# Ledger of designs, part 3: VHH binders against Chlorophyllide a oxygenase, chloroplastic (CAO)

Target 1, 101 residues: Chlorophyllide a oxygenase, chloroplastic (CAO), of Arabidopsis thaliana (Mouse-ear cress) (q9mba1r221to321)
Amino acid sequence: WYPVAFTADLKHDTMVPIECFEQPWVIFRGEDGKPGCVRNTCAHRACPLDLGTVNEGRIQCPYHGWEYSTDGECKKMPSTKLLKVKIKSLPCLEQEGMIWI
Key: E = the ipSAE of ESMFold2; O = the ipSAE of OpenDDE; V2 = 0.75 times the mean of E and O plus 0.25 times the DockQ between their complexes.

## First folded at step 1 (VHH)

Design r10 (framework vhh_brivekimig_d4; at its last look DockQ between E and O 0.05; V2 from the best seeds 0.00; counts 0 for: pae E 16.1 > 2, grease 32.5 > 24.2, SAP .772 > .668, placed apart)
Fold by ESMFold2-Fast, scan of step 1:
Structure r10 (fold): chain B 101 residues (1-101), chain A 122 residues (1-122)
Amino acid sequence: as target 1 above (101 residues)
Amino acid sequence: EVQLVESGGGVVQPGGSLRLSCAASGFTFSEYAMSWVRQAPGKGPEWVSSISWSGGYTLYADSVKGRFTISRDNSKNTLYLQMNSLRPEDTALYYCAKDSYYDYVWGSYDYSSQGTLVTVSS
């Protein structure tokens, strides 16, 4: 477990990009208020998710609006059939004022 | 039915500027990424620029980067392309395209229009 962000910096609608294990990741809060960590790339066109927004516990791709939950599952695809799409996610722990992965 | 109507083309001298517009209807404009694609006489289609659904993220072909600016107004369902420092090689029919990324393989575009002609001539 490595500390990657301060609890106070992660509000319900914010996100924190990090680089870990030689890959880009982004941390945000789910609808349950718990932190999650997903690959900082949308499944298509490799658009960075940290340039998007967090809406109702889902991170939204800035390019086409696809929304991902904290476990990496795509939960919303505007104007298309919802496919079973998942991006990589890492376990997150919130403890001692820090977010750990 | 998806409808895209381009305008703003014309004849300009090298170094001139033009602003293209695309009026979109038949779909929820604010939920789609949009692109500009051009086709010069005797050549295949060339992607020019793309803009995200919100306007917060833009992409440009190397041939136009620094000269062209893509933008959108979701309240008016309109896409724009500001073209500066135009060159003879920019001469082409320009098409507004609804990004088919959601429904199709990457690199696919849904466009169905007459386009707007841009001629750069001395």
Scores: ipSAE 0.000, ipTM 0.225, lowest interface PAE 11.2, mean pLDDT 78
Fold by ESMFold2, look of step 2:
Structure r10 (fold): chain B 101 residues (1-101), chain A 122 residues (1-122)
Amino acid sequence: as target 1 above (101 residues)
Amino acid sequence: EVQLVESGGGVVQPGGSLRLSCAASGFTFSEYAMSWVRQAPGKGPEWVSSISWSGGYTLYADSVKGRFTISRDNSKNTLYLQMNSLRPEDTALYYCAKDSYYDYVWGSYDYSSQGTLVTVSS
């Protein structure tokens, strides 16, 4: 396991961008309050997701509003037909005051 | 209708180079990320590389880092893949895709094309 963030820094509406395993990742909390880690790149336009917002456990890309759950599945595409799209996710857990991947 | 036309494939010796092109039409190319995906005979699709809409952010699969370079020319609606130091393992049918990288089966996208075949053999 790799410790990458403090529990106190990860609120329900915030994101923690990280660089790990030679890839950009972003950590945010899902609707159940558990942390998740997904690749920090929107599938639609490759926009860094950490420039967007977290809405009710989904991270929203700022460009066209695609939303991703903590497992990386795209759950909402506001301006187009919902396609079968998933971005890479990592195992993520919270313990010892830290977020681990 | 969205159209993507790949070209530039061929037969090349190990260690050689090829440059693939993907001509795009039917959508505003400069507003979308693009990806290269490849499929070796008898295997599932493998994501190769993605590039952001502006070209300022690129991503590569570990198997091609340092050898392949993705680029785009938004004035020509064209996506490129420069493939250097080619290996027999790079032999595949190469497709471009309108969006950034994904874990889904290639055939689930409506904009798939015939691809361009790259064969690396001595």
Scores: ipSAE 0.000, ipTM 0.193, lowest interface PAE 11.4, mean pLDDT 73
Fold by OpenDDE, look of step 2:
Structure r10 (fold): chain B 101 residues (1-101), chain A 122 residues (1-122)
Amino acid sequence: as target 1 above (101 residues)
Amino acid sequence: EVQLVESGGGVVQPGGSLRLSCAASGFTFSEYAMSWVRQAPGKGPEWVSSISWSGGYTLYADSVKGRFTISRDNSKNTLYLQMNSLRPEDTALYYCAKDSYYDYVWGSYDYSSQGTLVTVSS
């Protein structure tokens, strides 16, 4: 575990993009308020998710509106049937004023 | 039935400008990302630019970046492509395309029109 962001910077409607393991990731709070960390790349067309919004604990891709939960599972695909799609996620925890992965 | 009708093409000199329009119907325009694709004589289709459903996110091919601007008016169901600093290599038939929600690859589009011809020549 190593710290990657301050708790104070991670509000319910904010995202924190980070680079770890030479890959882009994004941190946001889920529906339960707990932080999650997922790949900062939409499974649909590789759009950076940190350019979108956090909606009720899910990050929404600004390109087509796909939404992902903190475990990386796609929860919404506008204008289509929801398919089983999942992006990579990392274990994430909040402790001592910091977000850790 | 998805209908896409392009307009605004023409003949311009190098360095000139054109503004393309695409009138969309037969689907909820505001729910779909849109794209421009072009096909030059003797070449395959080439992706040019894309814009998100809300217009807040745009993408460009390296060949047109800094010169072309994609935009949309959801109240008018219209997609636009402002083309500045045109070059001979921009000569092509330009198509308006509806992005697909079903595929996970780039280059998947729905389009039904014959496009609008852009010719850049001195």
Scores: ipSAE 0.321, ipTM 0.677, lowest interface PAE 1.3, mean pLDDT 90
ESMFold2 (binder alone), look of step 2: mean pLDDT 79; pTM 0.803
ESMFold2, look of step 4: ipSAE 0.000; ipTM 0.120
ESMFold2 (binder alone), look of step 4: mean pLDDT 79; pTM 0.807
OpenDDE, look of step 4: ipSAE 0.021; ipTM 0.343

Design r11 (framework vhh_brivekimig_d4)
Fold by ESMFold2-Fast, scan of step 1:
Structure r11 (fold): chain B 101 residues (1-101), chain A 123 residues (1-123)
Amino acid sequence: as target 1 above (101 residues)
Amino acid sequence: EVQLVESGGGVVQPGGSLRLSCAASGFTFSSYYMSWVRQAPGKGPEWVSSISGSGGSTLYADSVKGRFTISRDNSKNTLYLQMNSLRPEDTALYYCARVTYTYSGGYYVTDYSSQGTLVTVSS
């Protein structure tokens, strides 16, 4: 586990971009209030997710509105997509005032 | 002025043990998470272990879990890494690092690290 952010800096509608394992990641809170860490890239157009928003526990791509939960699953896209789309996610822990991955 | 000074590195045979020390000054040592990070020849930095300010919480990379033990003595402002059952792949420069909210292109949130101490495991 790496400490990557202070708990107090991660609010219900904010996100923290980080670089780890030579890849971009972004941390945000799910609707249950628990932090999650997903690849900082949208599956649709490889758009950085940290340029978007966090709404109701999901991170939304700024380009076409694709939404991802903290486990990396795409939960909404502006289409009738039937197959599962999933971006990589890392285990995430909140402990002693810090967020760890 | 934040300062971290390491010692304890050296050459050992596989299966051997070493104890690294890091003497800290210039800040309230007990208020910060501290970490050990290593960098093997020709590779990027790899996080090894972290310990909370009180010493009550410790974390380890899977590659060292069960072999290495991180500890600290806040009365002496010193961080330790006890390394047992050393393997050739543990050969690296080992760095002591203070953990903060400052992030700069690395694998850990830190605003300062030491010069490093070399650990070589070979026969």
Scores: ipSAE 0.000, ipTM 0.105, lowest interface PAE 16.9, mean pLDDT 74

Design r12 (framework vhh_brivekimig_d4)
Fold by ESMFold2-Fast, scan of step 1:
Structure r12 (fold): chain B 101 residues (1-101), chain A 120 residues (1-120)
Amino acid sequence: as target 1 above (101 residues)
Amino acid sequence: EVQLVESGGGVVQPGGSLRLSCAASGFTFSRYAMSWVRQAPGKGPEWVSSISGSGGSTLYADSVKGRFTISRDNSKNTLYLQMNSLRPEDTALYYCAKGWYTPRYAFDYSSQGTLVTVSS
């Protein structure tokens, strides 16, 4: 486990981009308020997700509005039928005022 | 205009110590978290440590935990990195950055960095 952010900086509907394991990741809170960590890249056009927004516990790509849950599963694809798409996610833990992956 | 000026680098023997400084201007220093990021020749940027705006919270990369200490003096708009028990693999150009772990944005504010060389 590696500490990557402070809990105070991860507020509802905010996100924290990080770089770990030579890959870009982004941390945000799910619907249950718990933090999650997903690869900072949208499956559609590889747009960085940290350029988007967090809405209702999902991170939304700014390019075409694709939304992902904290487990990396795509939950919404505006302008197309929802396909089963998943981006890489890491286990995430919140303890001692910090977020760990 | 955000300006960050690093200093304090130099050449030290393995096991030695150095204290880096970053003088910040152009923004309300105490409102922002600050980070140290390093880049070895031919490699990408690696996050080293971060400190909250108040100085009450700190984070360290596993590779430096227990050896490096990050601190800040908000009255002087200055960020510090105390480096102890230095190793050859700590050799890198060190940059300070406004905000948390965001290596992609670190170079947006740093003009030169400060070079740390650990060699026998």
Scores: ipSAE 0.000, ipTM 0.115, lowest interface PAE 16.4, mean pLDDT 78

Design r13 (framework vhh_brivekimig_d4; at its last look DockQ between E and O 0.03; V2 from the best seeds 0.00; counts 0 for: pae E 13.4 > 2, grease 25 > 24.2, SAP .68 > .668, placed apart)
Fold by ESMFold2-Fast, scan of step 1:
Structure r13 (fold): chain B 101 residues (1-101), chain A 121 residues (1-121)
Amino acid sequence: as target 1 above (101 residues)
Amino acid sequence: EVQLVESGGGVVQPGGSLRLSCAASGFTFSDYSMSWVRQAPGKGPEWVSSISSSGSYTLYADSVKGRFTISRDNSKNTLYLQMNSLRPEDTALYYCARWYDSEGLYAFDISSQGTLVTVSS
């Protein structure tokens, strides 16, 4: 496990981009308040998700509104037929005032 | 009209390789991000991979990461998918998809034909 963020810096509507394992990731809170870590890249345009927003426990792509849950599942595609999309996610642990992956 | 024509499918043994191509016409290819989508028999469609308009960013479904490589040649209006270490579960009809903005909505075009990939011993 590696500490990657302070608990206090991760609020219900914020996100923390990090680089780990030679890949970009972003940390945000799900609807249950627990942190999650997903690949910092939207499947639609391959654009960074950390340029977007977090709303109702999902991270939203800044350009086209695709929404991802903390497990990397795409839950909303406003302009696309239903399509199975899942981006990589990492286990997250919140402990001792820190977020760990 | 916008056309996406896939080719390169076939029958291969597990562990084999195939290279899919998608020839695009009717639009400025270099302005659009492109994706590969597949549909296995009896299953719903599954996103496989995406590439940005410049080719600088790529993304893969976890099930194909490390085995498939998406690339594009904007001078030839062609999208590619290099598939290595193929598995029986990769058997599907593969479609090339273009993302676009129409009437204030973002949508994609997908070929109705696709190219069939069958992995069997």
Scores: ipSAE 0.000, ipTM 0.238, lowest interface PAE 13.0, mean pLDDT 76
Fold by OpenDDE, look of step 2:
Structure r13 (fold): chain B 101 residues (1-101), chain A 121 residues (1-121)
Amino acid sequence: as target 1 above (101 residues)
Amino acid sequence: EVQLVESGGGVVQPGGSLRLSCAASGFTFSDYSMSWVRQAPGKGPEWVSSISSSGSYTLYADSVKGRFTISRDNSKNTLYLQMNSLRPEDTALYYCARWYDSEGLYAFDISSQGTLVTVSS
């Protein structure tokens, strides 16, 4: 486990982009309020997801509006039929004022 | 009113360098991730690089990785793009942009005029 962000910086409507394992990731709070960590790259057109918003525990890609939950599963595809799509995610926990992955 | 003003473009030989700047106003600059986007003649817009609101994380298109460096100074409301080892295929109009919601979808805010970068021998 590695500390990657401060709890205070992770609000319900904020994201924390990080680099880990030489890959881009983004941390946000899910619908249950628990932190999650997913790849900072939309499965659709590789747009950075931290450029978007957090909506009710899902991060929304600003390019085409695809939304992902903390487990990396795509929950919304506004312009197409929802397909089973999932981006990579990392285990994430909150402890001692820090977010860990 | 949101305003983004790019500068620093010009003509440079292959292998040369340029530094672009983007002056932002009309919004809380430090709250937004920012991006550089370019449009080459006869082509559509291409994402180049992005930087998180705090500047703690950066992303690059594969075509510019290792050659370009994005940075920002939130105290000056300014975004930068250091371009090294420039290639003819980097020739384009360069825009700085943030994302904004329009009809339920986000789009690049590229209402600015951009700054022209021309790489030729």
Scores: ipSAE 0.000, ipTM 0.265, lowest interface PAE 10.2, mean pLDDT 86
Fold by ESMFold2, look of step 2:
Structure r13 (fold): chain B 101 residues (1-101), chain A 121 residues (1-121)
Amino acid sequence: as target 1 above (101 residues)
Amino acid sequence: EVQLVESGGGVVQPGGSLRLSCAASGFTFSDYSMSWVRQAPGKGPEWVSSISSSGSYTLYADSVKGRFTISRDNSKNTLYLQMNSLRPEDTALYYCARWYDSEGLYAFDISSQGTLVTVSS
């Protein structure tokens, strides 16, 4: 487990980009308020997700608005019909004022 | 070894047409969604179009909708892109890519070269 953020720094509409395991990741809170960690790359165009927004527990890519839940599943594809798409996620827990992956 | 080999690029006048092909090997082609991606000089990669594993769903970038048609032939392990009404802004290296439909990252597989499309003169 690696401590990557303080609990107080991760609000419901923010995200924390990190680099771990030689790959870019982003941390955000889901609808249940629990933190999740997904790869910082939109499957649609490989756009960094940390350039986007967090809405209602989903991270939205700024390019075409694809949205991902904390488990990496794409939940919305605004410009097209929904395809089955998932990006990689890591286990993520919140303990003792810190967020760990 | 997963391989994707693009072909069909060339130089064409504005308003012309080209058909790109992508031959797949080293994996079960019919299990994967496929995409075309392009990279114009001095710009980052731009997604162009995607097609589901069965071919029942297709997606297009707004910039190419109505002009480009993606298709696949799973019996020949081949992905196609029919490009009509070509414009100078379509000039790019075109790559085909496989989507990983797993619990991990969906990544684009790009062959070693891509195929160059130039719309000019």
Scores: ipSAE 0.000, ipTM 0.152, lowest interface PAE 13.4, mean pLDDT 72
ESMFold2 (binder alone), look of step 2: mean pLDDT 82; pTM 0.816

Design r2 (framework vhh_brivekimig_d4)
Fold by ESMFold2-Fast, scan of step 1:
Structure r2 (fold): chain B 101 residues (1-101), chain A 119 residues (1-119)
Amino acid sequence: as target 1 above (101 residues)
Amino acid sequence: EVQLVESGGGVVQPGGSLRLSCAASGFTFSDYYMSWVRQAPGKGPEWVSSISGSGSDTLYADSVKGRFTISRDNSKNTLYLQMNSLRPEDTALYYCARGWEYDLSFDYSSQGTLVTVSS
């Protein structure tokens, strides 16, 4: 496990971009309040997700509104019915005032 | 039952061209992104190209941009890959896949079609 952010820096409906394992990741909270870590890249057009928004526990890509849950699963894609869209995610642990991946 | 059947592979000279086809059945073809993925001997899978359900958006790997063209005919449930200016490093098994995923977690549904580029 690596410490990557302070819990106080990850507020509801916000996100924290990080660089880890030679790749960009973004951390945000799900609707259950628990942190999740996903690749900072939308499956559609490889858009950085940290340019988007977090709403109702999902991170939304600014290009076409694709929404991802904390486990990387695409939950909403307004203009298409795509099967099995999932971006990489890492296990996240919140402990001792820090977020670990 | 979802089925994808590739064809069009073969042996070609460097600088030559080939057109791959993928016949799809068992699902509403126009609702899905479709992709081409290849695997060279001794290497892992490499994403090549993807096309949106409507055909309005296309994506290409940097290694094939300007040489390969992905297209689809939704009336025939068929996906195509036009490969021009072929190079020895394009030698691989080519797979048709339903969907698109950043980390190559695709539905690989066929045995692929072999493309060999040699003199």
Scores: ipSAE 0.000, ipTM 0.154, lowest interface PAE 12.6, mean pLDDT 76

Design r3 (framework vhh_brivekimig_d4; at its last look DockQ between E and O 0.09; V2 from the best seeds 0.00; counts 0 for: pae E 10.6 > 2, grease 25.2 > 24.2, placed apart)
Fold by OpenDDE, look of step 2:
Structure r3 (fold): chain B 101 residues (1-101), chain A 120 residues (1-120)
Amino acid sequence: as target 1 above (101 residues)
Amino acid sequence: EVQLVESGGGVVQPGGSLRLSCAASGFTFSSYWMSWVRQAPGKGPEWVSSISGSGYDTLYADSVKGRFTISRDNSKNTLYLQMNSLRPEDTALYYCATEYLYGSWDEDYSSQGTLVTVSS
């Protein structure tokens, strides 16, 4: 475990993009308020998810509106049948004013 | 039937400029985000830029920020991409896309794209 972001910077409607393990990730708060860390790349068309919004604990891709939960599971695919899609996620915890992965 | 037709590609030297166009039909153009995506030889597709229906909001990949400008003319149902300061790594087949299209890459793109080659 190592710190990657400040708790103060992670509000319910904000995202914190980071680079770890030479890969892009994004941190945001889920519906339960707990931080999650998922790949900062939409499974659909590879758009960075941190360019979108956090909606009710899910991050929404601004490209086509796909939404992901903190575990990386896609929860919404607008105007199409929802398929079982999941992006990579990392264990994430909040402690001592920091977000850790 | 949704149709997207790209044009404006060509061969240009590093540092040069090109302007791509995308003619859209088959949906209410002004109601949807439009995007540019590119695919370089031997690489997967890469998102380049997006613009909201109204044109008020624009998004760019870090690799093209400051060099590319996305715009649209809703009266003409046309999407544009002004590409300045082109680099060899910008060489790719460029496609336009809309949030009206969902699914896999194979399902979403029926267009041929427009080829951009940056080479000295």
Scores: ipSAE 0.015, ipTM 0.265, lowest interface PAE 7.4, mean pLDDT 87
Fold by ESMFold2-Fast, scan of step 1:
Structure r3 (fold): chain B 101 residues (1-101), chain A 120 residues (1-120)
Amino acid sequence: as target 1 above (101 residues)
Amino acid sequence: EVQLVESGGGVVQPGGSLRLSCAASGFTFSSYWMSWVRQAPGKGPEWVSSISGSGYDTLYADSVKGRFTISRDNSKNTLYLQMNSLRPEDTALYYCATEYLYGSWDEDYSSQGTLVTVSS
C-alpha cells in the first residue's frame, strides 16, 4: 500500500488527481463516503476525468457526461444506450489520516 | 489483439501544417469512436479530438478548434488528424485511442505515438 493523499484533501464531491505506477489516476469518494481510485481517462473519448465533476459518488466526464463509480464501472451514458464498460480501478483504503492504494 | 500505429509527425515551423495517421487493427474499426490524445514534455495527457464510427460526429478540444480536423477512412482502418496553423504549444507526442478498448482496457497498452515538434 502507498500513501497518495491526505483524508482532509479528499472532501465530499471533490477529486484528487495523482500519478502512480507510471499512469494517471484520480481519487474520489463514492456515495458511501469511501474513497476509490480509477484511471484518469474516460473510456468513451480518452479524455481526463479530473476535468469533470463528482456528484452523488460518481465521477463525470466533462464532454459526454459518462459517469463512473469508484470501482470503475460506467453507470450512466447520456443519450447513448448503456454498454458494459469499466475503466481500471485500484483497491483503496483510508486510515490514519491518509488515502492508500 | 488491438494494434494502433501512429505516423506523420515531424519538425515544423510555427504556422505550418502536418497530417497524422493512425493505422488500426484487431477490432471492427468502423463500429467505434476514435480519438487523438497528446502528451507534451513534462505534462499529463490532453484529449485533442474524437470522431464517431461513421464519421458523422466530430468533437474538438477548445485549444485546437478551427485549426485541427479529424477524419477517418473506414475502408482502410485509418484515422487522420489534419493540423494547421501549428503553434509551439502543440509540441507533443500524439497518440490515437479507441472506444473499443473501454471494455478491455489494458493498463499496459501503449502505442509508440508520433512526435510533433513546432519550433523555429
Scores: ipSAE 0.006, ipTM 0.174, lowest interface PAE 10.4, mean pLDDT 76
Fold by ESMFold2, look of step 2:
Structure r3 (fold): chain B 101 residues (1-101), chain A 120 residues (1-120)
Amino acid sequence: as target 1 above (101 residues)
Amino acid sequence: EVQLVESGGGVVQPGGSLRLSCAASGFTFSSYWMSWVRQAPGKGPEWVSSISGSGYDTLYADSVKGRFTISRDNSKNTLYLQMNSLRPEDTALYYCATEYLYGSWDEDYSSQGTLVTVSS
């Protein structure tokens, strides 16, 4: 496990972009308050998700508003029918004041 | 089979220019967003730029705005990146990526990329 962020820096409406395992990731909290780690790339446009927002435990891409849960599943596609789309996620836990992946 | 083949990289001095190309096959190129992603030595992938299927919408990372221009030619199934005013920090292996493959720069799917080295 790699410590990648302090628990105090990860609020309910923030995200922490990181680079680990040679790939860009973003950490944010789900609706249950637990941290999750997903690839920092929107499936719709390949845009970095850390340019967007976190609302109610979902990270929203700023371009067309696609929203992802902490497991990487796309939960909202504002302009189209919701398709089964998932971005890569990593296991993530919160321990000892740190976020680990 | 989807293939993305990058070319146009090389060694150039700071302030120089290069134009990268990405030849795409195996999918309907004009229907999908395309992106350039780069990976510097010892770093993870960094998104550079994206362009819509029609070419109407473009997005750039702040680090390259005003210096790089993304374009595409849908009649040739080719994506381009014009890189001007190159800096040593632009040194990286450059990949193209497609919306079609959901994270085409993933370790499970990878192209060779094209290497850009900016040094003197």
Scores: ipSAE 0.006, ipTM 0.195, lowest interface PAE 10.6, mean pLDDT 73
ESMFold2 (binder alone), look of step 2: mean pLDDT 81; pTM 0.814

Design r4 (framework vhh_brivekimig_d4)
Fold by ESMFold2-Fast, scan of step 1:
Structure r4 (fold): chain B 101 residues (1-101), chain A 120 residues (1-120)
Amino acid sequence: as target 1 above (101 residues)
Amino acid sequence: EVQLVESGGGVVQPGGSLRLSCAASGFTFDDYGMSWVRQAPGKGPEWVSSISWSGGSTLYADSVKGRFTISRDNSKNTLYLQMNSLRPEDTALYYCAKGYEYSLYDFDYSSQGTLVTVSS
């Protein structure tokens, strides 16, 4: 486990981009308030998710509004047929004022 | 096919400046955001900066914020990166990317990048 962010920096509507395991990831909170870590890459057009927003426990791609939950599942695809799409996610822990992956 | 050609790299001392260029062809440049990505020897790719299709919005990695400025000239199909206050840790091959595709293709395009070396 690696410490990657401070608990205080991750609020319900914020996100923290990190680079770990030679890949970009982004950390945000789900609707349950727990942190999650997903690949910082939208499945549509590969845009970085950290350029977007976090709302209602989902991270939204800035390019076309695709939304992902903390487990990497795509929950909303504006202007396209909803398909079952999932991006990679990592286990995430919040302990002793830090977020770990 | 998408073609991107980076230039402007070189060797500079810490505190120096360089301006990188990216000549784009094979797509409608004005319709896409663009990004700069770098890769230091022995490290994975690091996103550096992105600019919207119109140039009206820009974003920077924390490591370069306040030192680098991304810009574009849509009439010339060219993307730029002005790099000021360069540090040894900025030493890397710099690549430009169409939109935000840097993490999907892992530099799987014909571009060779442009090398920036900040001497100590």
Scores: ipSAE 0.000, ipTM 0.115, lowest interface PAE 15.3, mean pLDDT 76

Design r5 (framework vhh_brivekimig_d4)
Fold by ESMFold2-Fast, scan of step 1:
Structure r5 (fold): chain B 101 residues (1-101), chain A 121 residues (1-121)
Amino acid sequence: as target 1 above (101 residues)
Amino acid sequence: EVQLVESGGGVVQPGGSLRLSCAASGFTFSYYGMSWVRQAPGKGPEWVSSISYSGGSTLYADSVKGRFTISRDNSKNTLYLQMNSLRPEDTALYYCARDYDFWSGYYEDYSSQGTLVTVSS
């Protein structure tokens, strides 16, 4: 487990981009308030997700509005019929004032 | 080791057609969704199309809708891309990718050379 962010820095509609295991990741909170960590890349055109927004527990790609939950599952594709799509996610813990992956 | 070998590229005139193939080995092909990704000279990678593990669902980039058709044959471990009405803008190196590797961005133990498509008049 690596500490990657302070809990105080991860508010309900914010995100924290990090680099770990030589790859970009982004941390955000799901609707249940628990932190999640997903690859910082949208399945559509590999757009970085940290350029987007977090809305109601989902991270939204800025280019086409694709939305992902904390487990990496794509939940909405505004301009396309929904295809079952998942990006990589890491186990994530919130303990002792820190977020760990 | 995961291995993907693309083929079928070439030089065609605008309006022409090509069929790309991707031969997969080193994993259970029928368990994974597959994608085609292209990279034009001096540009970053652009997602082109995806197909579900069973072939029952497909998705296309807006730039290729109505012109390209993705398909797969799980008995032959092969992915296809039928490209019709080709345009100069389709000129790129085309790569086959397993969804887990491409969309997760976690390419540990395989590489792919791609197949070159040139559309010129």
Scores: ipSAE 0.000, ipTM 0.118, lowest interface PAE 15.3, mean pLDDT 75

